# Designs tried in a protein design chat: VH-VL binders against q67yc9. Part 24

Target 1, 181 residues: q67yc9
Amino acid sequence: DEPVPTPWPHQFHALMFMNYSGDLSMIDLWYDWTNGRNFNIIQEQLGGITYDLEWNNGTSFFYTLDESKSCRSGQLEVGILRPNWLDGAKYLGQQNVSGFLCNVWEKVDFIWYYEDVETKRPVQWIFYTGREAHIMTYEVGAVLEDEKWQAPVYCFNKEKKSLSTKGALSEFKGYKEKAAL
Below, E stands for the ipSAE of ESMFold2; O stands for the ipSAE of OpenDDE; V2 stands for 0.75 times the mean of E and O plus 0.25 times the DockQ between their complexes.

## First folded at step 20 (VH-VL; framework fv_nezutatug)

Design w4 (at its last look DockQ between E and O 0.03; V2 from the best seeds 0.00; counts 0 for: pae E 10.0 > 2, placed apart)
Fold by ESMFold2, look of step 20:
Structure w4 (fold): chain C 181 residues (1-181), chain A 121 residues (1-121), chain B 107 residues (1-107)
Amino acid sequence: as target 1 above (181 residues)
Amino acid sequence: QVQLQESGPGLVKPSQTLSLTCTVSGYSISSGYYWHWIRQHPGKGLEWIGYIWHSGDTDYNPSLKSLVTISADTSKNQFSLKLSSVTAADTAVYYCARHRYNKGFYPMDVWGQGTTVTVSS
Amino acid sequence: DIQMTQSPSSVSASVGDRVTITCKASQGIYKWVNWYQQKPGKAPEPLIYTASRLQSGVPSRFSGSGSGTDFTLTISSLQPEDFATYYCQQSHSTPYTFGQGTKLEIK
């Protein structure tokens, strides 16, 4: 009997350590399927903080809160990542990573996903681009306060553009866009 | 550009501690890689000894675990191998190597030229 | 420990020949295997990773395949610089282990 990936909880917070060929960042991911939203707070190593706010109606904002008041906004054809986004993933057996024995799945041209065999928690996921997300903490049921989901005013006074695919989680956005086809 | 160079004694007496140092140039050892020691016995294949992450996280081949210590000195951009209680069986060419953070998917991509260590009375 | 068994141990071949080297893992390791080339007096160099991906700068005459327990390295048309010893290595679990090597010699 082949294991299947555990669907994402409808609400959780994860702290992720990201590595892309030595380019390091930390990301707070607030996933909230119940309210149709997800929020990434992205701290680049010795760099700035970028906020990636996404709504299930496809409205998306990528902004800073520093003096530059940078914001790019856009409309994606698809909403946030659904809890069962790993449906159809191909099981690859087990691998020991960082001391965790994990079940491993693959979605071709997208991601390798590692789930702890014992606890069923995500341990890491590695995109086909080489970007790695290592799950440092995982808090099921955590909810970020509603007022913190508000994009800055300057996001609403700017001409909308396509959102960048170069962000820390751009692979998820690319996957969602392809899945709409 | 990235180069690894092993250094240390070429001859070691039985029961002594073998101490080797790998000097890394063209890249910081603290920049997201694992640093390995591998040895190659005369007429035999390659044997993985262990690795270190620059912060001190290590893993060792169970066959050597009680005898081996790998350490890092980030200020000198070096990492080192100590192998205690050596015997003639520890005679080998010793290599240091760099290994990307996602160790399961990538090879050890840069190796030193190797240093020959002979254990003899 | 995962044992990696290479065959053959030695191959005599001519320039232009097709050469296939096999590596068998003692348990399923999906595609977590690397191949290295070692020339006399030199350190091993990575050739192929994740069973089939060519390392940067490796000529297209080299290819790798396999999944599970059985893996192959193929050189489609041997060149003079390809005479070396080849090692497979599993990256599924520590301790990382190597095959015993395949020495490719000029006929």
Scores: ipSAE 0.006, ipTM 0.552, lowest interface PAE 10.0, mean pLDDT 86
Fold by OpenDDE, look of step 20:
Structure w4 (fold): chain C 181 residues (1-181), chain A 121 residues (1-121), chain B 107 residues (1-107)
Amino acid sequence: as target 1 above (181 residues)
Amino acid sequence: QVQLQESGPGLVKPSQTLSLTCTVSGYSISSGYYWHWIRQHPGKGLEWIGYIWHSGDTDYNPSLKSLVTISADTSKNQFSLKLSSVTAADTAVYYCARHRYNKGFYPMDVWGQGTTVTVSS
Amino acid sequence: DIQMTQSPSSVSASVGDRVTITCKASQGIYKWVNWYQQKPGKAPEPLIYTASRLQSGVPSRFSGSGSGTDFTLTISSLQPEDFATYYCQQSHSTPYTFGQGTKLEIK
């Protein structure tokens, strides 16, 4: 029998190194299925910090906390990725990646998912866009303080623009429908 | 060594169905590879026809979708192409090929030698 | 569909020459481009994948570069066995599409 992807823990924190054609960034990913929320804190190599806050009801916020008080929000048709979002993915065999022997799955039109054979931890994500995520740390059970999950007040102004795709999680948001299949 | 070999009639009459088979040796098609059909009209470039995954998942070129069927027989380690209602425009060398991933990284790394199909009355 | 515009359609060169072939995608496709060599009466063979990665067994005189929409195949010093037709191909999305080809001929 072919191996199946390990469902995501209901709560975890991951530090990810992102590479998009030489554009580098670091992402703190906080996944919290229990409370129906997902948070990406994105540090660009030469930029500021952007926040991508996602709720399971489909509401998303993309904002900065700098003087610009930039914020975009939107209502998506789907919420955050479910723990077993990789169900149905096609197994592509094993590959050595970053010194780890990995099982590789493809979620069509979305992602190649690399999971360490031994520890069952994610090692690398390659999006169909070419964006690469290297999972540097993976802390099962870690949860961000509740107070930090609050979008700033200016995100709730009626004049704010709709959410656009930007950053590493833009692929997650843009291809959520693929993950939902 | 992995080898692909196309086989089938070299001559097909107009309006009939072109049928080809690709036999894979040295590797099981029931693995992490997509199996493709590509054709090349005389003096022309390459045209992708479609692929199949061993589970039966297929994708076709939209320009040929209504006329193309790709199937796989894992027991024989073969996959096949059917193209219905052929015309002179379907005269070409037909190749089968292996691709490690759908989209993305790798090339179609192993090709058959190709088989010539002529559509003529 | 993604169109791959390849140039030139043909090029005449001599042994030892540096040859450059370009391919332009109709939209951004990151590095999902492969290059193939095809000799008369033979199937295409892979040279480069993911824009710049050399296929196993391919001589180092072959190289690829590019990202986004513009891609290049380079032969640093042409050898007699390199006279052939070359194709770029995008593997970003289906339907997979090829450039129209570049025929490399002896000058």
Scores: ipSAE 0.027, ipTM 0.682, lowest interface PAE 4.3, mean pLDDT 90
ESMFold2 (binder alone), look of step 20: mean pLDDT 92; pTM 0.948

## First folded at step 21 (VH-VL; framework fv_nezutatug)

Design v1 (at its last look DockQ between E and O 0.03; V2 from the best seeds 0.00; counts 0 for: pae O 9.3 > 2, placed apart)
Fold by ESMFold2, look of step 21:
Structure v1 (fold): chain C 181 residues (1-181), chain A 121 residues (1-121), chain B 107 residues (1-107)
Amino acid sequence: as target 1 above (181 residues)
Amino acid sequence: QVQLQESGPGLVKPSQTLSLTCTVSGYSISSSYYWHWIRQHPGKGLEWIGYIWHSGSTDYNPSLKSLVTISADTSKNQFSLKLSSVTAADTAVYYCARHRYTSGFYPMDVWGQGTTVTVSS
Amino acid sequence: DIQMTQSPSSVSASVGDRVTITCKASQGIYSWVNWYQQKPGKAPEPLIYSAKRLQSGVPSRFSGSGSGTDFTLTISSLQPEDFATYYCQQSYSTPYTFGQGTKLEIK
């Protein structure tokens, strides 16, 4: 039997190092399937911080907390990634990555996903765009306190100038939208 | 600009130890990369010798494992190859190369110029 | 050890021709294949990785395909600078192994 990818835990926090052709960032990913919410805190290398907040009803906010106080809000066709979003991935055998022996899968048009054979935790993934995510820490069961899941008030005045973004993890949003169509 | 440059003797006697050094400029060898040695035999193709990971761990071609040592000197930003008990079969062009930390996915992206080593009496 | 067998050993072609080089692995290696170009007196340079992805700076006339055991490098319209020897390399498992090479001659 070929191994299958482990479904994502219902709640976790991961610190990720991102590399997109030399554009570097760090992301705190707070995944909370139990409460239908997903939050990414995106620190660009020597740059700004962007907050990406998604709800399972499709409501999405992409905002800053610096002096620009920008926010873009919208309604996605689908909610956050399901824990089993890797279902149907094609197995590509085992590879050694940074001293970890990993099982590797792909989903066409989307991702190559590396999982530690022994611990079943994600080690890295590479989007078809070439953007890489490297999992630096992985804390299963971690919960971000409710107060930090609130979008800023200026996300609700709708007329604020928004920063145009095609930032880190945009591939997940594209994947979800295609699955809805 | 990352550059790799091999150095060492061009002529080695049979049964001696071949010692080569790769000097890396424009990048630190202590960063997350694999550092490889590869050789190309006259009239034959390329043969992978082994690598050293920036943490110091190594992996060697099983056909050479008892004869090969790859080591690193981070203070000089260099990594080295020692191949013991050489014979005429070890005559080749020797390359050092850099390989990204997702080694199966990416190719060896930066190679040295190569250094010719002849094993002859 | 995984053996990589390239075909043909050499090919003679004219500028503008479509050239196809094949590589066969001795066992299934999924898509873990790289292609390199080597010009005389120089080190190999990466061309294609993961069977089909183009290395940065490589012209779009180069493409790769295949999975499992059979892999192909294609040059859609041969240019004078493409005169070189081409190698496939499996990256599935150590020891990494290379094909014997295919020498591309312009004529």
Scores: ipSAE 0.223, ipTM 0.729, lowest interface PAE 5.3, mean pLDDT 88
Fold by OpenDDE, look of step 21:
Structure v1 (fold): chain C 181 residues (1-181), chain A 121 residues (1-121), chain B 107 residues (1-107)
Amino acid sequence: as target 1 above (181 residues)
Amino acid sequence: QVQLQESGPGLVKPSQTLSLTCTVSGYSISSSYYWHWIRQHPGKGLEWIGYIWHSGSTDYNPSLKSLVTISADTSKNQFSLKLSSVTAADTAVYYCARHRYTSGFYPMDVWGQGTTVTVSS
Amino acid sequence: DIQMTQSPSSVSASVGDRVTITCKASQGIYSWVNWYQQKPGKAPEPLIYSAKRLQSGVPSRFSGSGSGTDFTLTISSLQPEDFATYYCQQSYSTPYTFGQGTKLEIK
């Protein structure tokens, strides 16, 4: 039998190194299915920090905490990725990646998913857009403090800008929207 | 046991090209590792020069980019450094090193012993 | 480029002493810092990676801490073989950069 992707833990923390055609960034990912929330803290190589806060009800906030006090919010068709979001993915075989022997799956028109054969942790994600995610740390059960899951007050102002699909995890947002259609 | 060994001329004249080779034993350079060159000027700290990925992709220090070429020969299990138009500032101990990941998760875990290159007329 | 400011440049200590070396990054780099030990005439050897993870084979008296911009290497009880030069290195992005080094000398 072909291996199947390991469902995501209901709660985990990961540091990801992102590469998009030479544009580098890091993402501090907090996945919390239990509480229906997902948090991406994005730092561009030469930029500031952007926060991508997602709720399972489809609400997302994309904001900065700098002087610009920028915030975009939107309502997606679906919430955060479910733990078994890779169900149905096509197994492509094994490949050595970043010093790990990995099982590789494909979600058509979305992602190649690399998982360590031994530990079952994600190792690398390659999006069809060309963006690569390298999972540096993977802490199962790690949870961010509740008080840190709060969008700033200016995100709730009357004048809101629409959420764009631009960002380090735009591929995930795009996938969620596409999957809902 | 994985071992890296630098080799090349210890003396290079100014304006010439410095050429070094790192021979890897006990491990294939075709694996999923990044292979780096680092140098250390006498009495100074460490300066990263660049790396090559097994696929052939490279990245160089911007300060040296125009002068540096890193290549790999999988048949010999070697990777090489070329530094053109050398000056006295390029006098250093040159190290090759292995890195499992270019991300911050792992260190450069295996280094060569280093080879001294002196630029002098 | 990301600057790694290491301090002190040198430190004199005795066997059994606690020694702390600091490295400050010019920007936030999470925990993507490695520490190396270099003895005279030898190549650097990894001690700590990801700010706090002990490299295999490294004695437990070595430890690392910090995140963001401020990082520390600590030797809890200095041993004779620990007198060397130590370097921090960021691996957040290329070009990778090293601290200036800290020479640990015997008092």
Scores: ipSAE 0.011, ipTM 0.565, lowest interface PAE 9.3, mean pLDDT 89
ESMFold2 (binder alone), look of step 21: mean pLDDT 91; pTM 0.937

Design v2 (at its last look DockQ between E and O 0.16; V2 from the best seeds 0.00; counts 0 for: pae O 10.8 > 2, placed apart)
Fold by OpenDDE, look of step 21:
Structure v2 (fold): chain C 181 residues (1-181), chain A 121 residues (1-121), chain B 107 residues (1-107)
Amino acid sequence: as target 1 above (181 residues)
Amino acid sequence: QVQLQESGPGLVKPSQTLSLTCTVSGYSISSSYYWHWIRQHPGKGLEWIGYIWHSGSTDYNPSLKSLVTISADTSKNQFSLKLSSVTAADTAVYYCARHRYTSGYYPMDVWGQGTTVTVSS
Amino acid sequence: DIQMTQSPSSVSASVGDRVTITCKASQGIYSWVNWYQQKPGKAPEPLIYSAKRLQSGVPSRFSGSGSGTDFTLTISSLQPEDFATYYCQQSYSTPYTFGQGTKLEIK
């Protein structure tokens, strides 16, 4: 029988090195299925910090905490990734990646997923957009304090820009890169 | 249908720069594919030169790295090869090809017809 | 670089024959091997990918097998249109490398 992807822990923290054709960034990913929330803290190589706060009800906030007080929000049709979101993915075989022997799956039009054969931890994600995620750390059970999961007050202003439905859906279905603020 | 077509001068003098262009039709180069250059010396096998991702990311054969530049023009749906300081050893049929962005799972599935480049004084 | 050693360099066969071509990688590359067919004056065309998967449109008489370092392309019953040169290629890592080729000629 072909191996199947390991469902995500309900809570974990990962530090990811991101590469989009030379555009580099680091992402602190806080996945919290238990509380229905997901948080990407994105440090651009030559830029500032962007926050991508996602809720299981489909609401997402993209914001900065700098003087610009930039914030965009959107409503996605589907919330955060469920732990078994890779179910049904096509097994492609094994390959050595970053020194790890990995099982590789393809979720069509979304991602190639590399998982260490031994530890079952994610090693690398390659999105169909071309963006690569290298999972540097993977802390199962790690939880970010509740206080950190708050979008800033200016995200709730009526004049703030919002994501279009098309944009939000595109991000969910095929993109893991952040929408422009 | 997807088609790739190589174009450029068929004759290049030694020490000059070989320049070729691959025009892609029926498919956007701004997609999740790597775009490759491969060459074949007369009566010989195939040698991989390098590839480009639509955003500009490249990888080259180490044996040619110092002499090769691959670029892409998304507005023209083309990508190009420049090989500097050519010698007779660079005489070959040059192919461009498409390769799906994967872990190596797929082959180079669409190739151009190839263009012959002769290096001669 | 990963070396792909292909054998034989040439083979003479008759229509209806079973033909086997071998490719050996200098290191383990799992199943990341592709096979191409090239006819004179034409570009290579994919036959097999991921060691054993048949490219769309390729006749079922073609098959691939192997994993790790040893790979095989088999033509179960040679047809007239199959006389060509065949190449293996590793897609495990760059630089991508090809076997030396096998010229399949009519006996």
Scores: ipSAE 0.005, ipTM 0.574, lowest interface PAE 10.8, mean pLDDT 89
Fold by ESMFold2, look of step 21:
Formats: sequence, C-alpha cells, structure tokens
Structure v2 (fold): chain C 181 residues (1-181), chain A 121 residues (1-121), chain B 107 residues (1-107)
Amino acid sequence: as target 1 above (181 residues)
Amino acid sequence: QVQLQESGPGLVKPSQTLSLTCTVSGYSISSSYYWHWIRQHPGKGLEWIGYIWHSGSTDYNPSLKSLVTISADTSKNQFSLKLSSVTAADTAVYYCARHRYTSGYYPMDVWGQGTTVTVSS
Amino acid sequence: DIQMTQSPSSVSASVGDRVTITCKASQGIYSWVNWYQQKPGKAPEPLIYSAKRLQSGVPSRFSGSGSGTDFTLTISSLQPEDFATYYCQQSYSTPYTFGQGTKLEIK
C-alpha cells in the first residue's frame, strides 16, 4: 500500500532552478517522449546559454549558439529517460520540503525524487552528487516547435576542434550532470 | 560566506523570558531555508527547539511548544527565540543553525558559535 | 518522538585504532540519519548525511552505514584530531532528535 511515483507525462516543459553547492543555473527542460527527444536550455548565472539535445537513439549534442559556434556530439549507450523511469524506486516516506508535503523515493546511487502528495507533480530531485533540481513551473502537454530541435550545422563538422576530448561519452556524462536529465 | 551569530543575555532569572537573536550575514533569511534553534545542556546532548521557514511557518519541539516563539525580522536579517517561564533546566548553550530547504536530506550546514545562557536567581 | 540511542557512551582509544559507534532508532526511519562531530567549545559539524554520504571536506577514514533502525559510524584509523564527541541525529520527522553522544577519548 505504499505510493508509487507518477509516470512522467509524454510531453512537458519545466522551468527548473539548479543548485550545486552554490553553482546556480536555470534550465528549461523540454521532454518529448512521443518524438524521442529531450532538450535542456541551460542559462548559467550571469553567463551564456548552453543547449543539451538528446535523442532516444542515444545521439546527443551539447552546443552554444553564440559566435564561438561550440558543439560537442556523441553517441550514448542509452536514450532519454522513459516516462516510467522511477518504477521500482524505494519509498522513503513523506517529508515536508520547500513548503510542500512530498512523497519521497530513492533510486540507489542516482537520485532522490520528491513528488507533491496533493497534485502528484514533481517538486524537486537531488542527484547522488548533491546537485539539486527544483521545479519552478510544470506545464503538462507543452510542445516546443520542431525547428528548435535541430542541432546546428556545425555539430556535424568533423573538423571542429571542440569535439576532441578523452572519450566522447565522458564529455556528455559531465554535461548530463549539469542538465536536468 | 554565510555566518550566523547568536546574541542575548548570558544570565536570565527564573520565570523570566529568555530572548535570543541570531544575526545572519552573507545570506538572506527570507531565502528558501529553515532557520533553527538548538540547545545543548551542560555535559549533555543536543536538543532541537524549533525552526522558522522563510514563509513564516514554524515548528517547535512539542516539549517546549507552549513556551517557545521563533520569529524573523527581515529588515535586520535576524531571527529570534523567545522562551518563557525559564527554569534552571533551561541553562544551556544555544545555537542557531541553517538547514537547507530539502528538509531532512541534508544536515544543518551552518551553525552559530553558540551563546551560553545561565538561568539563576 | 523518535529516540536515538548511541553506544558506547564513551570510548578510550589509541591513534590508529578502528572505532565503531552505533545508533539505534526507536522506529524505522529509512536512511534519514546524520552524524555530527563536536570539538570542545565549538558547534557541532556535519560529518555524514543520509546514513552513508560523506560531507564535503570530511576525510575518507569516516564512513557510515545502516538503514531502518540500526546505524553505524566507523573511523577506520583514528587520527589525533578525531578525539571529539559524536552525535547521530534522525532527520525523518520533527522533532529532530539526537543521540546522547559518544565521547571518544585518547587512551
């Protein structure tokens, strides 16, 4: 008779406040399971904007749209989070947090997930690194226009030096930790 | 750098009201944090007194609830403890502490240095 | 109220020793346990949170374990600066409660 986490809607937009030991950012998360895509628009505090685009086939891009035309691309072994990714999470009871009464679950070595008891919406989640995501707005059914889901052409230029690091997966793993998902 | 500093009288007479203030620097008390009072009795362990949430909501140790008021003064960036009808049992070192808005996930991360209060006639 | 019972109340040990401090909750509290270290004349300092997570800046010789009702703090090889009083604290529900403390003294 323990509560279970509500599966994510197939499409939503969330404005998220991220905090990692005082390293602050705002993230617009566009989740689109229907079209197999996930997009984080990352605004650094008093800084630039970084885009993290992931496809369900594991194709991923991490890029800027400023004059630097920076892009890193890679192939991950996994796709985007499935709507029921919290299935099997361990229930940790209820906690009053950030002014909400939440049911709390843990996926060991990954995340603590807080869901409002009343509305069943996500309130926050905390990665095992300690990075916090706080959901400021949550718009079920919101869809970002298709043209915004296209990685820039310079993500496909193999001559671009910004791609070269130790292992493509290592680069995207680090940026994935900065992104909401 | 966030710093908390307790202030108030070191000596209070029995039956009077103990009034302590925590001055916060480097961070706003109106931000999303819990602001706690904790005390430590001589040669004994720690006792949680209560907190004030940035919205003004409070929660108190049931053993003290009828005697305790925690309040905030945003203009001075301070929060305060009032404990009425004190007795010798209220002699302790009093700490203020900050606790992240995630509630029980993190420990109380920033503490004041503590202020000793003696209740004696 | 959830009672937290620490054992032992005190221990005398030598530098280099392995020390284990236990804490038992009066009811199941999942992993909602913190550990604090307190030096004389100072405020408690966070050491471990969520039963097993090491606070930033805390040496790796400290570790925590347990879930449900039974929790442990282990110091794998004592250093001179580790002689202090240690408290467990449940963070499951208010009123938050602390164990009575374990004083770790040099032999």
Scores: ipSAE 0.300, ipTM 0.727, lowest interface PAE 4.7, mean pLDDT 86
ESMFold2 (binder alone), look of step 21: mean pLDDT 91; pTM 0.934

Design v3 (at its last look DockQ between E and O 0.04; V2 from the best seeds 0.00; counts 0 for: pae O 9.0 > 2, placed apart)
Fold by OpenDDE, look of step 21:
Structure v3 (fold): chain C 181 residues (1-181), chain A 121 residues (1-121), chain B 107 residues (1-107)
Amino acid sequence: as target 1 above (181 residues)
Amino acid sequence: QVQLQESGPGLVKPSQTLSLTCTVSGYSISSSYYWHWIRQHPGKGLEWIGYIWHSGSTYYNPSLKSLVTISADTSKNQFSLKLSSVTAADTAVYYCARHRYTSGFYPMDVWGQGTTVTVSS
Amino acid sequence: DIQMTQSPSSVSASVGDRVTITCKASQGIYSWVNWYQQKPGKAPEPLIYSAKRLQSGVPSRFSGSGSGTDFTLTISSLQPEDFATYYCQQSYSTPYTFGQGTKLEIK
């Protein structure tokens, strides 16, 4: 039988290096399915830190903590990725990536997913858009303190807008929306 | 074996355009690599000039952006550097280099031997 | 731009010595630091990437450490062929920037 992607742990932390046609960023990803929340802390190469806070009820916040006090919030049709979101992906075989022997799967028109054969950790994501994610660290069971999952007060005084195509992980947001249809 | 080789005139007059070409052998520039230009003033450190991505996208050092153009010719498996309005400050050894970005982590792993360009009247 | 402050600018050492070169980034850049060795009249060659990963073919006496802002290249036991100039480089963001270099000379 062909290998299948390992479902995401219900809780983990990952540091990701993002490359989008030369535009670089770092993302601290805190995935917490148990508590129905996902947090992307995004450092753009030419910008500041942007916080992408997602809740499984579909509420999302995009904000900064700098002097601009920028915040956008919205209600999406879907929440965070389910642990087994890769189910049904097509196995493409094995490939050595970043020194890891990886199993590779494809979700058509979405993503190539590279997973270390030995440890089952994600190694690399390549989106059809050309965006690349390199998983630098992968800490299973790691959880961000509850206090850090709070959007700032100024986020609650603004009108909600559509956020589905915003952020460094817009491909994931797009996928979630498609999956909800 | 992947090899990079810089070529171009070793002497350029002030205010003229410096033109260099990097010929890549043993590997296609159409692959998912970044192709860089770096220069080194005599007795000085290294200065990054810019890169071209296999898709044709470029990014230049902001300090040189207005003067730099990097292009690629896939048919010749070459990429080029043009630096306009040169001055003595542009006298340097110019290197082209390959950077494996698709798998992350990697350095500029293959460099050309470098070509010396002197800006002088 | 991210500044890479490398130190020392030069170091004199003998064969067999332990040598340490440091590089400090002007901001946090995680582990996106590479180290290069350059010999006179030659192009730089990679030694370490991702702060601590040894480039293929590089002797194990070379090692890298650090994260965030402070990075170190270490040569555990200096060999004759190691006398050269060394550079750190950040690959966290463009424009890529290099340290000023460290010239390792024979004492």
Scores: ipSAE 0.012, ipTM 0.567, lowest interface PAE 9.0, mean pLDDT 89
Fold by ESMFold2, look of step 21:
Structure v3 (fold): chain C 181 residues (1-181), chain A 121 residues (1-121), chain B 107 residues (1-107)
Amino acid sequence: as target 1 above (181 residues)
Amino acid sequence: QVQLQESGPGLVKPSQTLSLTCTVSGYSISSSYYWHWIRQHPGKGLEWIGYIWHSGSTYYNPSLKSLVTISADTSKNQFSLKLSSVTAADTAVYYCARHRYTSGFYPMDVWGQGTTVTVSS
Amino acid sequence: DIQMTQSPSSVSASVGDRVTITCKASQGIYSWVNWYQQKPGKAPEPLIYSAKRLQSGVPSRFSGSGSGTDFTLTISSLQPEDFATYYCQQSYSTPYTFGQGTKLEIK
């Protein structure tokens, strides 16, 4: 009787410490399946802030709020990650991570996912690229105010461009596109 | 960049205590890593002895548990192995190694060059 | 304890040959296997992790495969620097254990 990954709660906030070969960042992840939206607020170490806003209809924005008013927008074939996106993951047994005993799963060519055996909370995940996400706080049921989900007006009449940028959670976007095909 | 170097006596008499020290340079042992001791017997394979976690917690190979102690001195950036009541079977090359905090996922990535210990009169 | 049975114990081969080394675990360990290369008088160096993942800086002629109990290290075209001893190691359960090694020698 292998354990199965716990589906993501429909609404939560997580603060994540990101490490990509020594390039460090913090990400505030606001996941809101109920309203079909997902928001990553990305603070680079001693650097700028980038906003990655995704809607379940595939509309996506990647922007800054500084004086550059940078925005990239696009339309993906798929929406935000479903709560059960780990369905069918290959169970890899248990491993100790930073003092947590975790169940471990793999989605081939995508991710290793670590979940605390006792609390069923995500502890970390490691993308196939080597980028690591370490969950620092995990607030089930947290909701970001509706007003904060609005992309800046300068995102709406810009020429559509690729949504890939450095430092983004591009692995999730690549996974969603591949899984939809 | 990161270097590990084993040190200690190369000759130990039977029934005495083997004491080795691993000196770490280019990295702090108080960072989030597992610090391991591994030995390699003459003409045989590798045997894992145990580790110390950066918090000070230790875990030992059950076959050696009553005989082995691993400790750390963060002020000297060193960790040490003591193996009591040695016999000729403890003759080996002893390695120290660093192992990243997601231990099952990553290999031991940095090893010392090894130190040969002979147990003989 | 999980026993790792490695075969063959030695291989005599020529530059350019394809070499396969196998490792069998005494129980299922999913993909929690590492491979190390050790040259005479040197410490082991990581080669492959998680059964199939190539360590950074390792040439692409090395590859790993397998899951469960049966694992394989393959060198697709031997180079002079590949003559060494190779070890598999399970990282599924403590105590961590190694195969007894495969010595790859010049024919």
Scores: ipSAE 0.241, ipTM 0.729, lowest interface PAE 4.9, mean pLDDT 88
ESMFold2 (binder alone), look of step 21: mean pLDDT 90; pTM 0.928

